# VH-VL binders against o27280, part 146

Target 1, 266 residues: o27280
Amino acid sequence: MDSMNVPEVLEIKRIVEESESVKTFIFSWDFRREVRPGQFVMVWDFRDEKPMSVSLIDPVRSEIGISIRRVGEFTDRVHGLSEGDLLGIRGPYGRGFELMGRDILLVGGGIGMAPLAALADEATARGMRVDALVAARTADELLFLDRLEAAGVNISTCTDDGSCGFKGFAHERLLTLEENHDMAAVCGPEPMMFQVMRILDERDVPAQLSLERYMKCAVGICGQCCLDDTGFRVCAEGPVFWSQELSRVREFGRYRRDPAGRRVPW
Short names: E, the ipSAE of ESMFold2; O, the ipSAE of OpenDDE; V2, 0.75 times the mean of E and O plus 0.25 times the DockQ between their complexes.

## First folded at step 7 (VH-VL)

Design g8 (framework fv_bamlanivimab; at its last look DockQ between E and O 0.81; V2 from the best seeds 0.00; counts 0 for: pae E 4.0 > 2)
Fold by ESMFold2-Fast, scan of step 7:
Structure g8 (fold): chain C 266 residues (1-266), chain A 119 residues (1-119), chain B 107 residues (1-107)
Amino acid sequence: as target 1 above (266 residues)
Amino acid sequence: QVQLVQSGAEVKKPGSSVKVSCKASGGTFSSYAISWVRQAPGQGLEWMGRIIPRFGKANYAQKFQGRVTITADKSTSTAYMELSSLRSEDTAVYYCARDSQYEGYFDPWGQGTAVTVSS
Amino acid sequence: DIQMTQSPSSLSASVGDRVTITCRASQSISSYLSWYQQKPGKAPKLLIYAASSLQSGVPSRFSGSGSGTDFTLTITSLQPEDFATYYCQQSYDTPRTFGQGTKVEIK
């Protein structure tokens, strides 16, 4: 009936350890309720619920995957679960990515590679050429490289410490990649996305960016989405936005909010 | 593209240990897992264990737990399998293989290392 | 541990024959099954993964099917280079386990 508000209690079918801090939890899914790359679900451990991006969409196996980074009490509890344990899942929610053209660029930082991994699967299945720039602090924190390589994606890496690939930040690596693309999709820390967006804008590459802080707004729990000049529109359209829309949002890449609601530079 | 090159054949006495290496080239070493599979003469394939080099985590088949140690050196892109307390029934070809995390298939494989245990 | 049982253990066939090898898992493994070909003195070669996905560079005469507990590898028109031993392997859980192998011999 009310599939968007009522969580389904699903059994954890498989767990894939992506890194020391990231796991992907795989569930059986009824694809009469379609899921698209860029959408998220609410994950409920019967105490708290949090939005998590869908990182695997497999209608053939009737499975979805949800990748979760261990960063606090909720995620620490979920990481303690085993195959056969139960979680509540509701959704999907939000606007998914749109694929256009034939050559696409994915730029992901840390856990931001999760929704981009699902997008890469769809793009390669459609016969598109996919280049991915995967960024992390260290080599051990690069995510989904195995899965992207298996899908036929052309991978470039960068790490802050130089332990894998280019030594530096995603936007610095992007400046050394000159190939033109029909579109880009970007997900990661907001300062990274801002710098990447500027480069893509100068290259006239339309980009879609996924903003984690707007996931709650898409569900209708809008603690933060109304704090910008475009708040109502941003809440309605998130979490995925075109770069032209974000270029007019004053806070994107420049400021965040502290607990008192004050603007703080990134 | 990933290639796996293993160390050369070994002849060992019962009770000794053997350490086989598997050097990866191409791709990102930390992006995949390495499994070890052995095959005794005329027998089938037997999985021994795997390592995910990027966080040093190894898992072993129960039969080998306590005798096998799988390690990885990220600086040289090399995985190792050490088997101790060797017996004549450990005579086999030992393979390393790239272990795909989501699908769990093995590709590519190393060329194999023949280990003969005889007195 | 998940046990994998292949049938038959060996078969004799002629070039041009249709060959079918089956693999049964002791519990449901969804489609987490791969097939390998091994020739004497060589490492195994991946043919099929995800029960039915043909590995790049593998001839289209090879196909896989099945889900849950019962799986089949089919070679539609056997060629001289196909005489080999074939193994199924589950990747649903650890330990990873293989079938005992099926030797395809020339008739």
Scores: ipSAE 0.511, ipTM 0.770, lowest interface PAE 2.8, mean pLDDT 87
Fold by ESMFold2, look of step 8:
Order: structure tokens, then sequence, then C-alpha cells
Structure g8 (fold): chain C 266 residues (1-266), chain A 119 residues (1-119), chain B 107 residues (1-107)
């Protein structure tokens, strides 16, 4: 019998190199454990364990994909693995995105495009019109463009250095885009998400935002993923929140927490 | 929409080499892979190899190892396939194609480059 | 290498006919299979990917089915523009390999 809280050791079936710093690891997956866009898994390399978003959900092939950005010692070790190597996976956990209406806007910064790519697949499969604003520092770091195009997503790009698409930040590009969406889904650096949320709220566009907080237990017990003012636990009540829920959170977009729970600037 | 335009037809002598170019427009060239596929007259399709331009990483079908070099120039959005030690059996139309990273299908294709090897 | 075998090598059919073409892989390829149409002097065109997913702009009379080792391309009502050669292609492993082709001719 499998348990959601016990890691299952899975073989890496395929690795897709998304950028110099991002790889997608694909595993066989038994979909009796349902997976929804916006949920996350805990990835265990037999030494450490970190939360990662699911970026590919393919029940027809019985596969999931997990996109991992190289940002430190753990992710450096995982990036050194090959097809056939093993990782522990527990989950999925958390509240995923909910689709509504016929027209959806996705706004993703960097690795934040990972859960949005999974959402785009579900939205297009339902016959929704999907627009995506894909943001990164440089053109080489724009993620999932080929995959989104293949799914029929209408793509706008922006890069900090102007090497592809609009030169500037995602919220600046958003101000210049057409306003005709039933909902939005947003994931990326928290300061970017705050600015995007403000614009969407002013436009009366319902928005769901996916937060990343330090997590250890993934089931809401340890309290390390809590938001200050509300006590929301990112791993239990999120990671996906409606903009209305986040409007009550003083710390959103202002600071983050280190592994010991201390407040640090973004 | 991605478009691939190949260099023109070539006539070569046995023992020489040929280098075919494939210029891409549309999309971000570094974001997709390019495969090369050939078709001899009246015959089927044969995959030769692919390159991932972002990394300069190429891999080849075993049949062509040692004779094929596939390269890419990101600054000009152009991929190249060079086939050396040509034989008459290398007479074919050579295609480049965008190689989907996840599904592995080919779309779009270049218009093809006819290469004739004769003495 | 994974061998792809198509059947039949050729067939004759009339406009309006239902046509089926089969493709067999020498080992399981899950659903990593694509179908292409090629007319003389032209590059192949993608019809079906992932065994059963219809490419945008391809008429709905084309469909694909199968998983594992056995796959089928079906044309439910053959049209004059459908007389061509059809190829399957696996993308499960490298090298990518094609079937030998199936020529669909006018009866």
Amino acid sequence: as target 1 above (266 residues)
Amino acid sequence: QVQLVQSGAEVKKPGSSVKVSCKASGGTFSSYAISWVRQAPGQGLEWMGRIIPRFGKANYAQKFQGRVTITADKSTSTAYMELSSLRSEDTAVYYCARDSQYEGYFDPWGQGTAVTVSS
Amino acid sequence: DIQMTQSPSSLSASVGDRVTITCRASQSISSYLSWYQQKPGKAPKLLIYAASSLQSGVPSRFSGSGSGTDFTLTITSLQPEDFATYYCQQSYDTPRTFGQGTKVEIK
C-alpha cells in the first residue's frame, strides 16, 4: 500500500534540458494518486528533500514531469543525475489551480512557468483560449516556449535585458497587453507576483497566485511555510491562493523566510 | 510561426563533402532542436542526427557516425549538416526539421536540398 | 535500433473509401509515434503526433490509434488530396526511425 507521506523511489525516465539552469525530470506515475496543476511534490535525493512544482501531467502515458532550477547544492546534485538514476518523490501536496471561464491569462517568471505549463495543457484540453506572458532575465532563460506553442497558447515574452520580446518586467508588459480574460494564473518571484496581482485587481480580473515558501513536512505540521498575518500554510492552504486571500497578507511581496524561519529581505 | 529555408541543390563527386545550411526564422532559435533527415530517390525517410543549438549538443545515427557533422550558429539562426566521403548512395534530398523536445515529432520541415553524387 | 514496419506497402482506393494503415514497432514505444503525409517533390507534413493527437489544420477525417507496438492511421472518407505516401515515425528512443512508407493510390 502506498502512502502520500512516504517517498516512493522512482527511476528518471527522461530528462529535458529546458535552459542552462533548468531541467525537467520525467517519471512514470500511477494516476490513482491524482495530480492537479499547481500542486507540488517533495523531491528526495537520499540526502536532502525540497519542494518542486509538477510541470507535466500526462495520464495517457502515465507520466509526470518535475522542473528543477539549479540554485544551490541540492539542485546541483540533482542536475548531475542521468536517465535511469533514482529519486524519491512524495506527494502530490497542496491546492492546485482552478479553471474558470473561457479565456485565461498565464503570467510566469522564470521557473514559475513550470506549474503554468501544466495548467496550460489542461486549459487547452478543455478548449479554453490561453494567453501566456513568459518572463525571464534573458532570452535563453525563457521556459517552455516550444511546449506552449504546441499546445496552441498565444505567447507574449518579456526579458529584463530585452534580448527577446518586451524589454522590462512582467508587470510592465502586462500594462501594454489586451484586457479580456475571465481569470489569470500567476507564478514567479514574489515581488513580480505582487505587482502583477495589483494590476489584475485594478482590472477586476480574478487571479490565482502560486507561492513558494520554505517547507519541511509538506502537510502543514511544522509551521515553517506559514504566512505572518493569516497563519496560512503554503503547503496546506496553498501553494495556490486567490488574490483576495493574499490581499490580507502583509508579508506578501515584502520579505521571505530562511530555513530557520527568520525574516529576510527579498 | 517557425520557417526553415535550406541552401540550394548541389552536385558532388565521390569522395568529396557537402555542407547544407538550414536558416530558421520565427520563434526563438535557441529554444528548439533541429534534426536532419534524408530521402534517396524512390526511398523512405532516414534520420541522420540532431542538434540542440542552445547547447551546441549534437547526436547522430550510428550509420553516419564519423561522416556527419551537425552544427549551429545562434547568431545567424542557422544549422548546418556536413557529410564527408560522399558515395553515389548518398544521392538524396536532405531535409532539416524542427524537432519537438517533448513529443519528438518533426514540424516544420525545410523545403529540402537535393544532393547528387556522380562522377 | 527500433524498427518500424508499415502495412501495406501500397494500396489502391477510391474517393470516399475508408483507409487504414498499420505500423508495428519492434519494441514498445508507448505512444511516442507520429504520422506524416508526403506528396511527390514535397517535404513530409505532420498529421498525427503522440499516436492519436491531430495536428492543427489537419482534417478531422484523419485519426490515429494504438499504443505499445501496434498503431493505426485511419482516413474515414478518402479525398482526392489524400493520395500520397504515409510514414510512421517513433520518437521513443534514438535514433529516430521511420516506417518504410505506405503509398495510397487511386483505384
Scores: ipSAE 0.277, ipTM 0.673, lowest interface PAE 4.0, mean pLDDT 87
Fold by OpenDDE, look of step 8:
Structure g8 (fold): chain C 266 residues (1-266), chain A 119 residues (1-119), chain B 107 residues (1-107)
Amino acid sequence: as target 1 above (266 residues)
Amino acid sequence: QVQLVQSGAEVKKPGSSVKVSCKASGGTFSSYAISWVRQAPGQGLEWMGRIIPRFGKANYAQKFQGRVTITADKSTSTAYMELSSLRSEDTAVYYCARDSQYEGYFDPWGQGTAVTVSS
Amino acid sequence: DIQMTQSPSSLSASVGDRVTITCRASQSISSYLSWYQQKPGKAPKLLIYAASSLQSGVPSRFSGSGSGTDFTLTITSLQPEDFATYYCQQSYDTPRTFGQGTKVEIK
């Protein structure tokens, strides 16, 4: 077996509370194992294993961060952990984002901001201008604003309840923005991504979108994350896709497969 | 651009309490942490504690435990620091500052609030 | 608590001089170190964070270096507006702690 596929037991160095439901767990990382924004790791709590996006990549401090939203039993257990506790990490896996041009637009919703936060750091480090549209249901659920601001990102917020920034959805806010960018990176609820992609396509802005699907193996073998009609494996060919690729995916923005393989609507 | 504006100077008697306010503008208050730092005349900087308004969680330096209370009002984007049982050695300029959760640096700072404790 | 020790406590320099201030932590703090400038009657101003990252708007004559326990703030060519007191601050652990300060005075 490739050493990459063996979980490494790592100590939680720090925990950053992002919101009531989101925590970022920071680990020491050997950067001989390269990791890119948009890639994910498999987090193992010695009972179960789940894919999680890398939200922090810090080669200087030799650290990575994994942001986890509390959504079920696994994440409940993980959220109960403290600094000094152990987790198993294997990866990274999947295709990450590609940066191009000088001006990039990030559009994120909820926990979807996790990989985009990492991408923002890389983009700003490269001297790119980064605009970020950060969306959430409420102001208290907006993620990484402090970090993004510190990185020099120009932030625009929108919330469903209007408690911060534009009242409405990300795609609605995007329609009010006239500036075009060299590329866009998008991650969040799939209905949001679907609408955002359409707008970006109309504006001829190259866009990459990160999909979320049920993943079991992370190595393209089990097929649990296979997209209908294309055969794309989100863990292997993704999770980052170009808009042109997703245009071929019939289920995108419409439905997904649950752990039992059943089609469930968004 | 985030700005922090603090309440005005205070003159207090020993044994009394002082409550200093720090109003934030130009950003999302809920995304910030606010730290309080004081500086006695001619002395260095001393961290007192911090609050994360979105959680209502405050942490304090051990030196001030039981005597300092840091609170936040999200509706007014204002943080408060209350120091009780004032002593002459509490005479100082008190600063609020935005506290970066990842990096832990302070920026920006309030303009400071002079607190004088004298009989 | 992590103790931060600055050296020197004060120094005299002339405009155009190279100024170096050191800060030592009682234990390793990785790169969680910030530098501040404070002028009389004013709040501290962030200059450097993460040991070596220049804060936006800060002149390039300011630079920071170091990791672990030993850190350095350097002013390549001292300007009239640079006479002030400088503080290091660790953000590795709570409580946050500052160095005792270094006063840079005009010679």
Scores: ipSAE 0.796, ipTM 0.906, lowest interface PAE 0.8, mean pLDDT 95
ESMFold2 (binder alone), look of step 8: mean pLDDT 93; pTM 0.951

Design g9 (framework fv_bamlanivimab)
Fold by ESMFold2-Fast, scan of step 7:
Structure g9 (fold): chain C 266 residues (1-266), chain A 119 residues (1-119), chain B 107 residues (1-107)
Amino acid sequence: as target 1 above (266 residues)
Amino acid sequence: QVQLVQSGAEVKKPGSSVKVSCKASGGTFSSYAISWVRQAPGQGLEWMGRIIPRFGKANYAQKFQGRVTITADKSTSTAYMELSSLRSEDTAVYYCARDSHYEGWFDPWGQGTAVTVSS
Amino acid sequence: DIQMTQSPSSLSASVGDRVTITCRASQSISSYLSWYQQKPGKAPKLLIYAASSLQSGVPSRFSGSGSGTDFTLTITSLQPEDFATYYCQQSYDTPRTFGQGTKVEIK
């Protein structure tokens, strides 16, 4: 019954190359262990263990997918693996996204599009209308556009350099979109999420935001997590938070903590 | 939503090269892969290769390795397939198709380009 | 390369008939299989993807089933516009490979 805390050694069934720096690793999964969009797993390469968002949930094929960006030693080693190789998977962990209403806006930046791709599949399966705003620095870093299009999602893109779609940031593109949605889900760099949240709040659109740094807190490996000036701890409730919860946190989108614990601007 | 329009029919001599174009409209050109599939008269479908335009990566079937080059121009939303050292056996209709990168199914298809190699 | 073999290579049928076409992969491809319809002088048209998912706009008389190595396309109550050649295709691995085709002809 409690198999989520024990790593299961799974064979890499298939690898999908999403970009030069991102791969999706697909595993057979026993769906007696429920998994929801917005949740994550711990990936163990038998040396290090790192949290990764679930980017594909496919109960028909009995598969899950985990998308990993190459950013350091652990991810470099994992990217060197092939179909048939083994990884340890533990989870899922964290609270997932909640769906409500008839239509949803997804706003994703870079690898933050990974959990939103899984959410798009579920929202579409429920009969919701899905619009996605996909942001990246350059066109080659736009992720999951083919999956979103296949799911029937209406896609808007923006890149910092203008190489695909709107030239500019996600929040600048959002200001040019006049459509209202019953809800939104947002995942990406924290400064992007903060700007997007402000616009959605002004429009009275309830939003859920996924904070990747809080995936570690959900499994208790981070120790102390504090998002506000009063010392309120939210680490057990992540990584997905409602905008109303985050609007009370002065640090969100404005500062991070350095190694000495001091506030530094983004 | 996505439409693919190919260049017109070609008649070529053995030993020459042919370059077929496939222009995409609707949707985002960088959001999908483009596969090339040929069909000789009265024969079945044969996959030649694909390109993922957003990062320029092309893959080819072994049979065509060294003779085929697939490229893409993102500024014009156009994919190209160039086949060199043409033989009479290369007489076929050549199709481009949107390749769902994740699932690998083909939809939509271009209208096809007839290439005839004759001496 | 993964070999795809269809059976039969051709069949004759009448309007209203139930038609069944099979496709066998030389190794397990999970459910990474698509079915296409091709009419003379036209590009192929996607009917079924992921072994059993009906493409938007395709009539419900078409259905797909199977997983692993054995797959089936079924047409219930064949209509005049269904006389065509049908192809299966695997997308589990590269190169992508097609079956040899099954021609459905008027009896």
Scores: ipSAE 0.210, ipTM 0.646, lowest interface PAE 5.3, mean pLDDT 86

Design hh1 (framework fv_libevitug; at its last look DockQ between E and O 0.02; V2 from the best seeds 0.00; counts 0 for: pae E 15.7 > 2, placed apart)
Fold by ESMFold2, look of step 8:
Order: C-alpha cells, then structure tokens, then sequence
Structure hh1 (fold): chain C 266 residues (1-266), chain A 123 residues (1-123), chain B 110 residues (1-110)
C-alpha cells in the first residue's frame, strides 16, 4: 500500500481557461516523478485536498497540467487563484492507461476528457491512429477540441442539446461509428461509461475505463475509493480498470457514494 | 555546442582528498535549471552517480547516500566550471570519473559528458 | 551488485533486431523514468533514450525504448557494426534517494 506523503508546494506557472467552468493549472514538474496518463494527483489548497487527473504531461517543457472543473467550495477557491499562487501537489497515484495496438478510440464526457487528452498525446507520439468521441451537455462544454485537432486526432462530437455535432448521448453516437479499434479508453460520468462499456463489450473491443470519484485520502486507507464488494481501491488498484474487471462490480453505473461512503443514487 | 573538459590528478594516496574540475564551454554553470553531475565507473561496480549541483533561484546539491559524508560539489561562476572533492579516499574509490550536464534539473539524465579521468587510489 | 539488472551480454548479426532488458522494482523503474546510454569502447557514455522512449536529436530511429511495470527494454533494429558497445539503463531509486544504473550489457555484432 502507498503511504501518505507531504504535498510539495508548487507555484502555478500558467492558467489556461478551457471553458467558463474548467481551467487547466500548469506547473513546472520534476520528472524524477514519472506521470502516466490516467494517474491522478492530490491537490491541496491549504484547507482541503482533492484528487485531480493529470491532463497534460509535457517532459519537453518540464510541465504538467491539471484540469479542474468548478463544482463546489474547493474548486471555487482554486479557480480564484492566479499565476504565481501556490498549491500543494502530491503523487502521482493510481494505475494509468496502457496503450496497445494501432487504433485507439477515446470516449470522454465533460471533464473526463482531461486524462484522455494526455493519453491522446502519448498515443499520437507512438504513431497510433486516434479517434476521439468528445461529449458534453452543450457546445460550450466540449473540452480540448483545438488541442486534439492539432495532435492529429479524428474528432467526433456529441452534445445533449445538439448545439454541436450529434444530438444525443455518447453511447448513441458510438453506435454510428466504425468498429475497427484495437482498444478504447473511456472517462466521464459513470452512467455514460456504463453504457459505453456495454457497447464495447458486445463489439469485443478491449476497453479501459477511468473512475473519477470523491476520494478523501487518495491512498486507499479511508475506504472512500473502494468499489462495491470487490475490494478494489480506485486510488491503489485503479482509477483505470479494464472492462472485464468492472463487469463484476454491482455499483458501477448504478449508484455512487457520498463522502461518508454511503450508497446514493445517481 | 556544449563541451566539458576535465582536469585533475590521476593518482591519490589513501586517506587523502580526490579533487577534480570540469570546465564548461558553450553553456554557463549558472544556466537556469541545468544540473552539473559527477559519475564514476569501475570494473567491479559499473556506473555510479555521485551527485550534482544546480541553480534554481539559489544553489542546490544532491549527493548519493553512499558518499554524502565525504563529497562536495562546488560551482565556480567566475571560471565557468564545477568541481568534485571526495575526502578520505580508499582503493575502492579507484575509477574513471566523469562530469556530465543534465539539461534540466527536474530530470536525472545526463545529455553531455566529459571525456573521463582515471583516478587511481594507491600507496 | 547493480540495483537494475541487465543481461551481461547480447549479440546479433548485421540487419537483425536485438533487445536489451533492464529489470528493477517498484522503488525505481516502477515509479520513475528510464534512460539508456551507449558507451563505445574507450569513450564516455552517450545519452541514447530519455524519459522511457524519447530519442535525443541525432539518435537514429532504429533505437527505441519501452517500459512495462518494473522492466524496461532497449530495442535496436537494423543492427550495424558500429552498434557494438556497452549499453546501460538508468533510473531513480526511492530507497537510495538517488540515480541508479544497470550493470551494463555488452553487445557484440557478429
């Protein structure tokens, strides 16, 4: 089991406004600490500490980027920071994505595109063909489109309200796409991931899914990151799981847990 | 073109201090974020990293635990060089010593190496 | 003894593909980047691969690196006579709080 460590206090080098509700905070990073797409860090604002996925891994510029959606008190405070302000960072933690084959499908919903954007950079650097299905409620909430296009990723979009691309849910758009991928990587709202996983399983496409959930300690000690009855810890055995691992989990896609660990509906 | 030029004596007696210098051309020892390393190589123990010095708003040192009590690495900005001092040497310190640049102290790779200096520790 | 384990030797003929393994643990390769160096006889090591699989400018693309779990591999395709050298892997180790190297692999081109 990983042990807790003291967060390293880092200056915010640059802030990128990805949307009205999402900012990417960029830090200089000591790459003695390798970071893999799909891993997460704990971000400490000197009051509270939350897990956040790494969205940019740039060893050439010695930078990492952490994309944060404003959804509550912690993220409101972080969004109020400026370049030069300080945050504590510890990690990375968890199991990242594994790449295989020549053709990969990325399916991301909302902020779930953050770790997939990092994976897209690695996949294109390896010479893989990358298709991305980027989903959101509205066009204004589609993330990383310019970055993905610049990397040579083939993008399909869908929005709940139809303001950009296919009108409907990500799994509905997926049914209209080619079935010729060697693997898929999926991250987003858990109900979306469940539906996408079912389609990919029926098509016999190996899939890895990233479960991003509230985690109190990030190292599995508190039990907040454990799945259902399997005993898998999101921060220690995940957050990235193969679809066959998740198929044994009753909780996945059906309910969530509150900060006290109680089962609640979506 | 960055180049590193080593100098120093090739024979040192046991219990004395090993002292080597590395002159830098094409770069500055105080270049922001670059790291300046010493590594040694012997037939019995292969490559062994000894430590480094680097400037990031101030000077920092990282030393290998195995030599931390005996090693000092110093920059000299006026001569554009850096040095190795290894105290209380024994015959086990016999090796070829290399200086090396890491272009970014956030990483531990060494992209430019000196030619090496054989140092023999013997009576 | 080296913290990272490499085979002492490897061999191949011109045009062949060869691989050199580097085995470590969760305290080094499992957590940190892997680097590779080529050392020609009588010369200093030269950086060949950084950050697991990146090539410095001037290194031919027939050299490639990869990492899986606690192991790393250097692959050389289209083997040439001038590739005859010692090859070292490198990482960082938590328990030693410092840089660690493999024991080296002497590659012979037959």
Amino acid sequence: as target 1 above (266 residues)
Amino acid sequence: QVQLQQSGPGLVKPSQTLSLTCAISGDSVSSYSAAWNWIRQSPSRGLEWLGRTYYRSKWYNDYAVSVKSRITINPDTSKNQFSLQLNSVTPEDTAVYYCARGEDSYYYYMDVWGQGTLVTVSS
Amino acid sequence: QSVLTQPPSASGTPGQRVTISCSGSSSNIGSYYVYWYQQLPGTAPKLLIYSNNQRPSGVPDRFSGSKSGTSASLAITGLQAEDEADYYCQSYDDSLSGVVFGGGTKLTVL
Scores: ipSAE 0.000, ipTM 0.420, lowest interface PAE 15.7, mean pLDDT 84
Fold by ESMFold2-Fast, scan of step 7:
Structure hh1 (fold): chain C 266 residues (1-266), chain A 123 residues (1-123), chain B 110 residues (1-110)
Amino acid sequence: as target 1 above (266 residues)
Amino acid sequence: QVQLQQSGPGLVKPSQTLSLTCAISGDSVSSYSAAWNWIRQSPSRGLEWLGRTYYRSKWYNDYAVSVKSRITINPDTSKNQFSLQLNSVTPEDTAVYYCARGEDSYYYYMDVWGQGTLVTVSS
Amino acid sequence: QSVLTQPPSASGTPGQRVTISCSGSSSNIGSYYVYWYQQLPGTAPKLLIYSNNQRPSGVPDRFSGSKSGTSASLAITGLQAEDEADYYCQSYDDSLSGVVFGGGTKLTVL
């Protein structure tokens, strides 16, 4: 009765401005469909459809949130909408994060903090200790700091330009953080994720990494979702992958694929 | 199809350790798609989840608060099985014990169950 | 008392619709998925419903689950003699950091 593959037309209940370039759109949600941190939905503006990670999951209020960065024509149109306007939503899709142990590390870069914010909410609700490393190019691009603090998360920040917290890259900041985590979840620019993954592997911390760049096909039908060394598809088997799987994939952290499936260097 | 076969003694004396084993066929105990649970059932307390073990590059254990000080759940990859040890048993530990498979570590439902083993704790 | 509350018994006649309730709070059913198990006499529990309303392969469509607020229910339509069993609900409770079960409902087919 509740089909994931048919868009539901939903009213925008609230809009939260996270930064100059990021907004979170909040909808009433019927939790008859499972929604899990790390999963994504297809957002339809009645002209084009794009995949977006779920950034808020609130079954008590019967709400989900979707955080969208302004990067092109579709997202510019969506950012122009107001409370009460309509969007089509279908999903959720993809494999979500697992939670293991008691002490977890989240490493997010830019908009990659969005799915990790949903994971942080659930982990803290279950009584887990959460450390979050929030990374961005500049202070203005750090996301969800107030929300993470309100949830009881232990926050570390870094910016490339030094405008907030540690001056440097996420992996450089990670080297100064404690090593006793039971798991990690990582989402952000792929070069950042590659460097972070290597450090976590050396520390024997099992990591889960979200590869959002290939979510176009939603159900694993298109060739753009295929990774070089393994032949598995991001939207069919991801977007969340284990670090031990990705450490063997030569494509990861070295090059990406364009819409035609061509390799493009980072 | 995944099947679970339980073995262990049906009688245990008070203060001793209760030991049960669950043999797995049709899946690996180290499968990333599984978590391996122990549940017990008694007329007075109903169904009680005791804990689980699962492998994600290393082994994890989750235990119910009520038994955490006395319980150990151990995997054995060479025999493709997992076991329950419950220390310092009392007559209140008398129950039917089940092993069961869950899908992953995020959710707690059990989709495949063993046959159950009645364990009586008495002198 | 169990953390999740079920009626201790329910009954119906063949062909009838029977509903079994499971009541909790915001720390369990209000925030987490509900699962249902059927236990026939002398057997292990069998998963009937997962994630509030999903059926495993092999479970007839006359079994359905629903959740509203802090309560869940299992509905059985076209009741059959073979449905005579104990039924248990399950969720997770974040205030207890653990799995919780209902006390069970003994369904009698009259």
Scores: ipSAE 0.768, ipTM 0.877, lowest interface PAE 1.1, mean pLDDT 88
Fold by OpenDDE, look of step 8:
Structure hh1 (fold): chain C 266 residues (1-266), chain A 123 residues (1-123), chain B 110 residues (1-110)
Amino acid sequence: as target 1 above (266 residues)
Amino acid sequence: QVQLQQSGPGLVKPSQTLSLTCAISGDSVSSYSAAWNWIRQSPSRGLEWLGRTYYRSKWYNDYAVSVKSRITINPDTSKNQFSLQLNSVTPEDTAVYYCARGEDSYYYYMDVWGQGTLVTVSS
Amino acid sequence: QSVLTQPPSASGTPGQRVTISCSGSSSNIGSYYVYWYQQLPGTAPKLLIYSNNQRPSGVPDRFSGSKSGTSASLAITGLQAEDEADYYCQSYDDSLSGVVFGGGTKLTVL
């Protein structure tokens, strides 16, 4: 486990353009180091380091994929890289998703679909029925549709502008669905997750949600990703939480802390 | 450090109910990252998983098919323990019984075990 | 009869490499992780390997696991006297909807 904390310099094996703003970087992976859907890795471009969810786990090809949305300086640099270039990867870290039951609902928004895509692969491989509600602002921002379809996932889409699927938000689309599942996994904008969680709770569907917070150490030491009131560290106790755990987290769906530790609204 | 302490009688008469308790320290029986298992071991049947209980928004129980009709695993949140009840025991139920913790992150492994309790079914 | 099949016994001399096999089917090892336990005489089983090839903290690197198809193997290199124990493989079986164990292998250090 000690080796997990040492960044490994890995060559980008392949780059998949998922959307205009999202790329998946594929790396060769030594699966002696287990990685689970929902876990994250710290990506180091030799200048800065950021946590990124694992979006692909392929033991057959001995590959993992990390999907990165272009949102800032770090990601701008990373998006400028080419196949053959190097990145530092350390991890994986955090608690991943647990699968239970036979029918699972995935609810993802934007880049939040990254860890869910990996989960979908695992779930389908286990013979589970997977329904996925994929949400995005616009049709061109919907992620992993072809991949999910190929895996046998039943996909429902929704977009804010109605350019694809249901016009509206994920929680609104969810309300139109009558079927219950054995469990749900949720990842996306926190306001979305908050609403989705409430609906799932009302329906008595066990739900896991993956949170995003500012992480620095990824090993539960620095406290930058601590959640108010609970002391939960997103990097250690999370990023995947059960809905009942998050019900104890006051800030969930309400605010987050920036790198300076200040409360900022969603 | 998580520890499991087992208690219960080591002798049970045929047709009676075997009852064991596993007290948890260092963790919660209602932990969202744990599953609480009972396993038994005998020379004739080897290691045999009996079932588990775990909390995920609500309580779940999984039982082995072989004992499903006779087994009950109950959590006690007030005492932070969980119990095993096995009804209508026969000499075939003679074994060392273990309670064990499973972790969500790795699904079905048991990383912490109780000390074991020999339960003999005899007249 | 155990769902997972192990040799009843194995032996080796100190310093040797020994392997313990675990055979299953598509409904268990073929679909789920394999775990290994070491049980010293008079003690509860101890987790030795999880998720096919991962070692918990405190387990020496001379223990390793592997999985291929519907079979798994535990390898012990540099065999030591203290390694004399029973070893069990474990997985999950879809058809039984439950955890399954191998019959165990008694390892003797000669």
Scores: ipSAE 0.000, ipTM 0.501, lowest interface PAE 13.4, mean pLDDT 92
ESMFold2 (binder alone), look of step 8: mean pLDDT 92; pTM 0.948

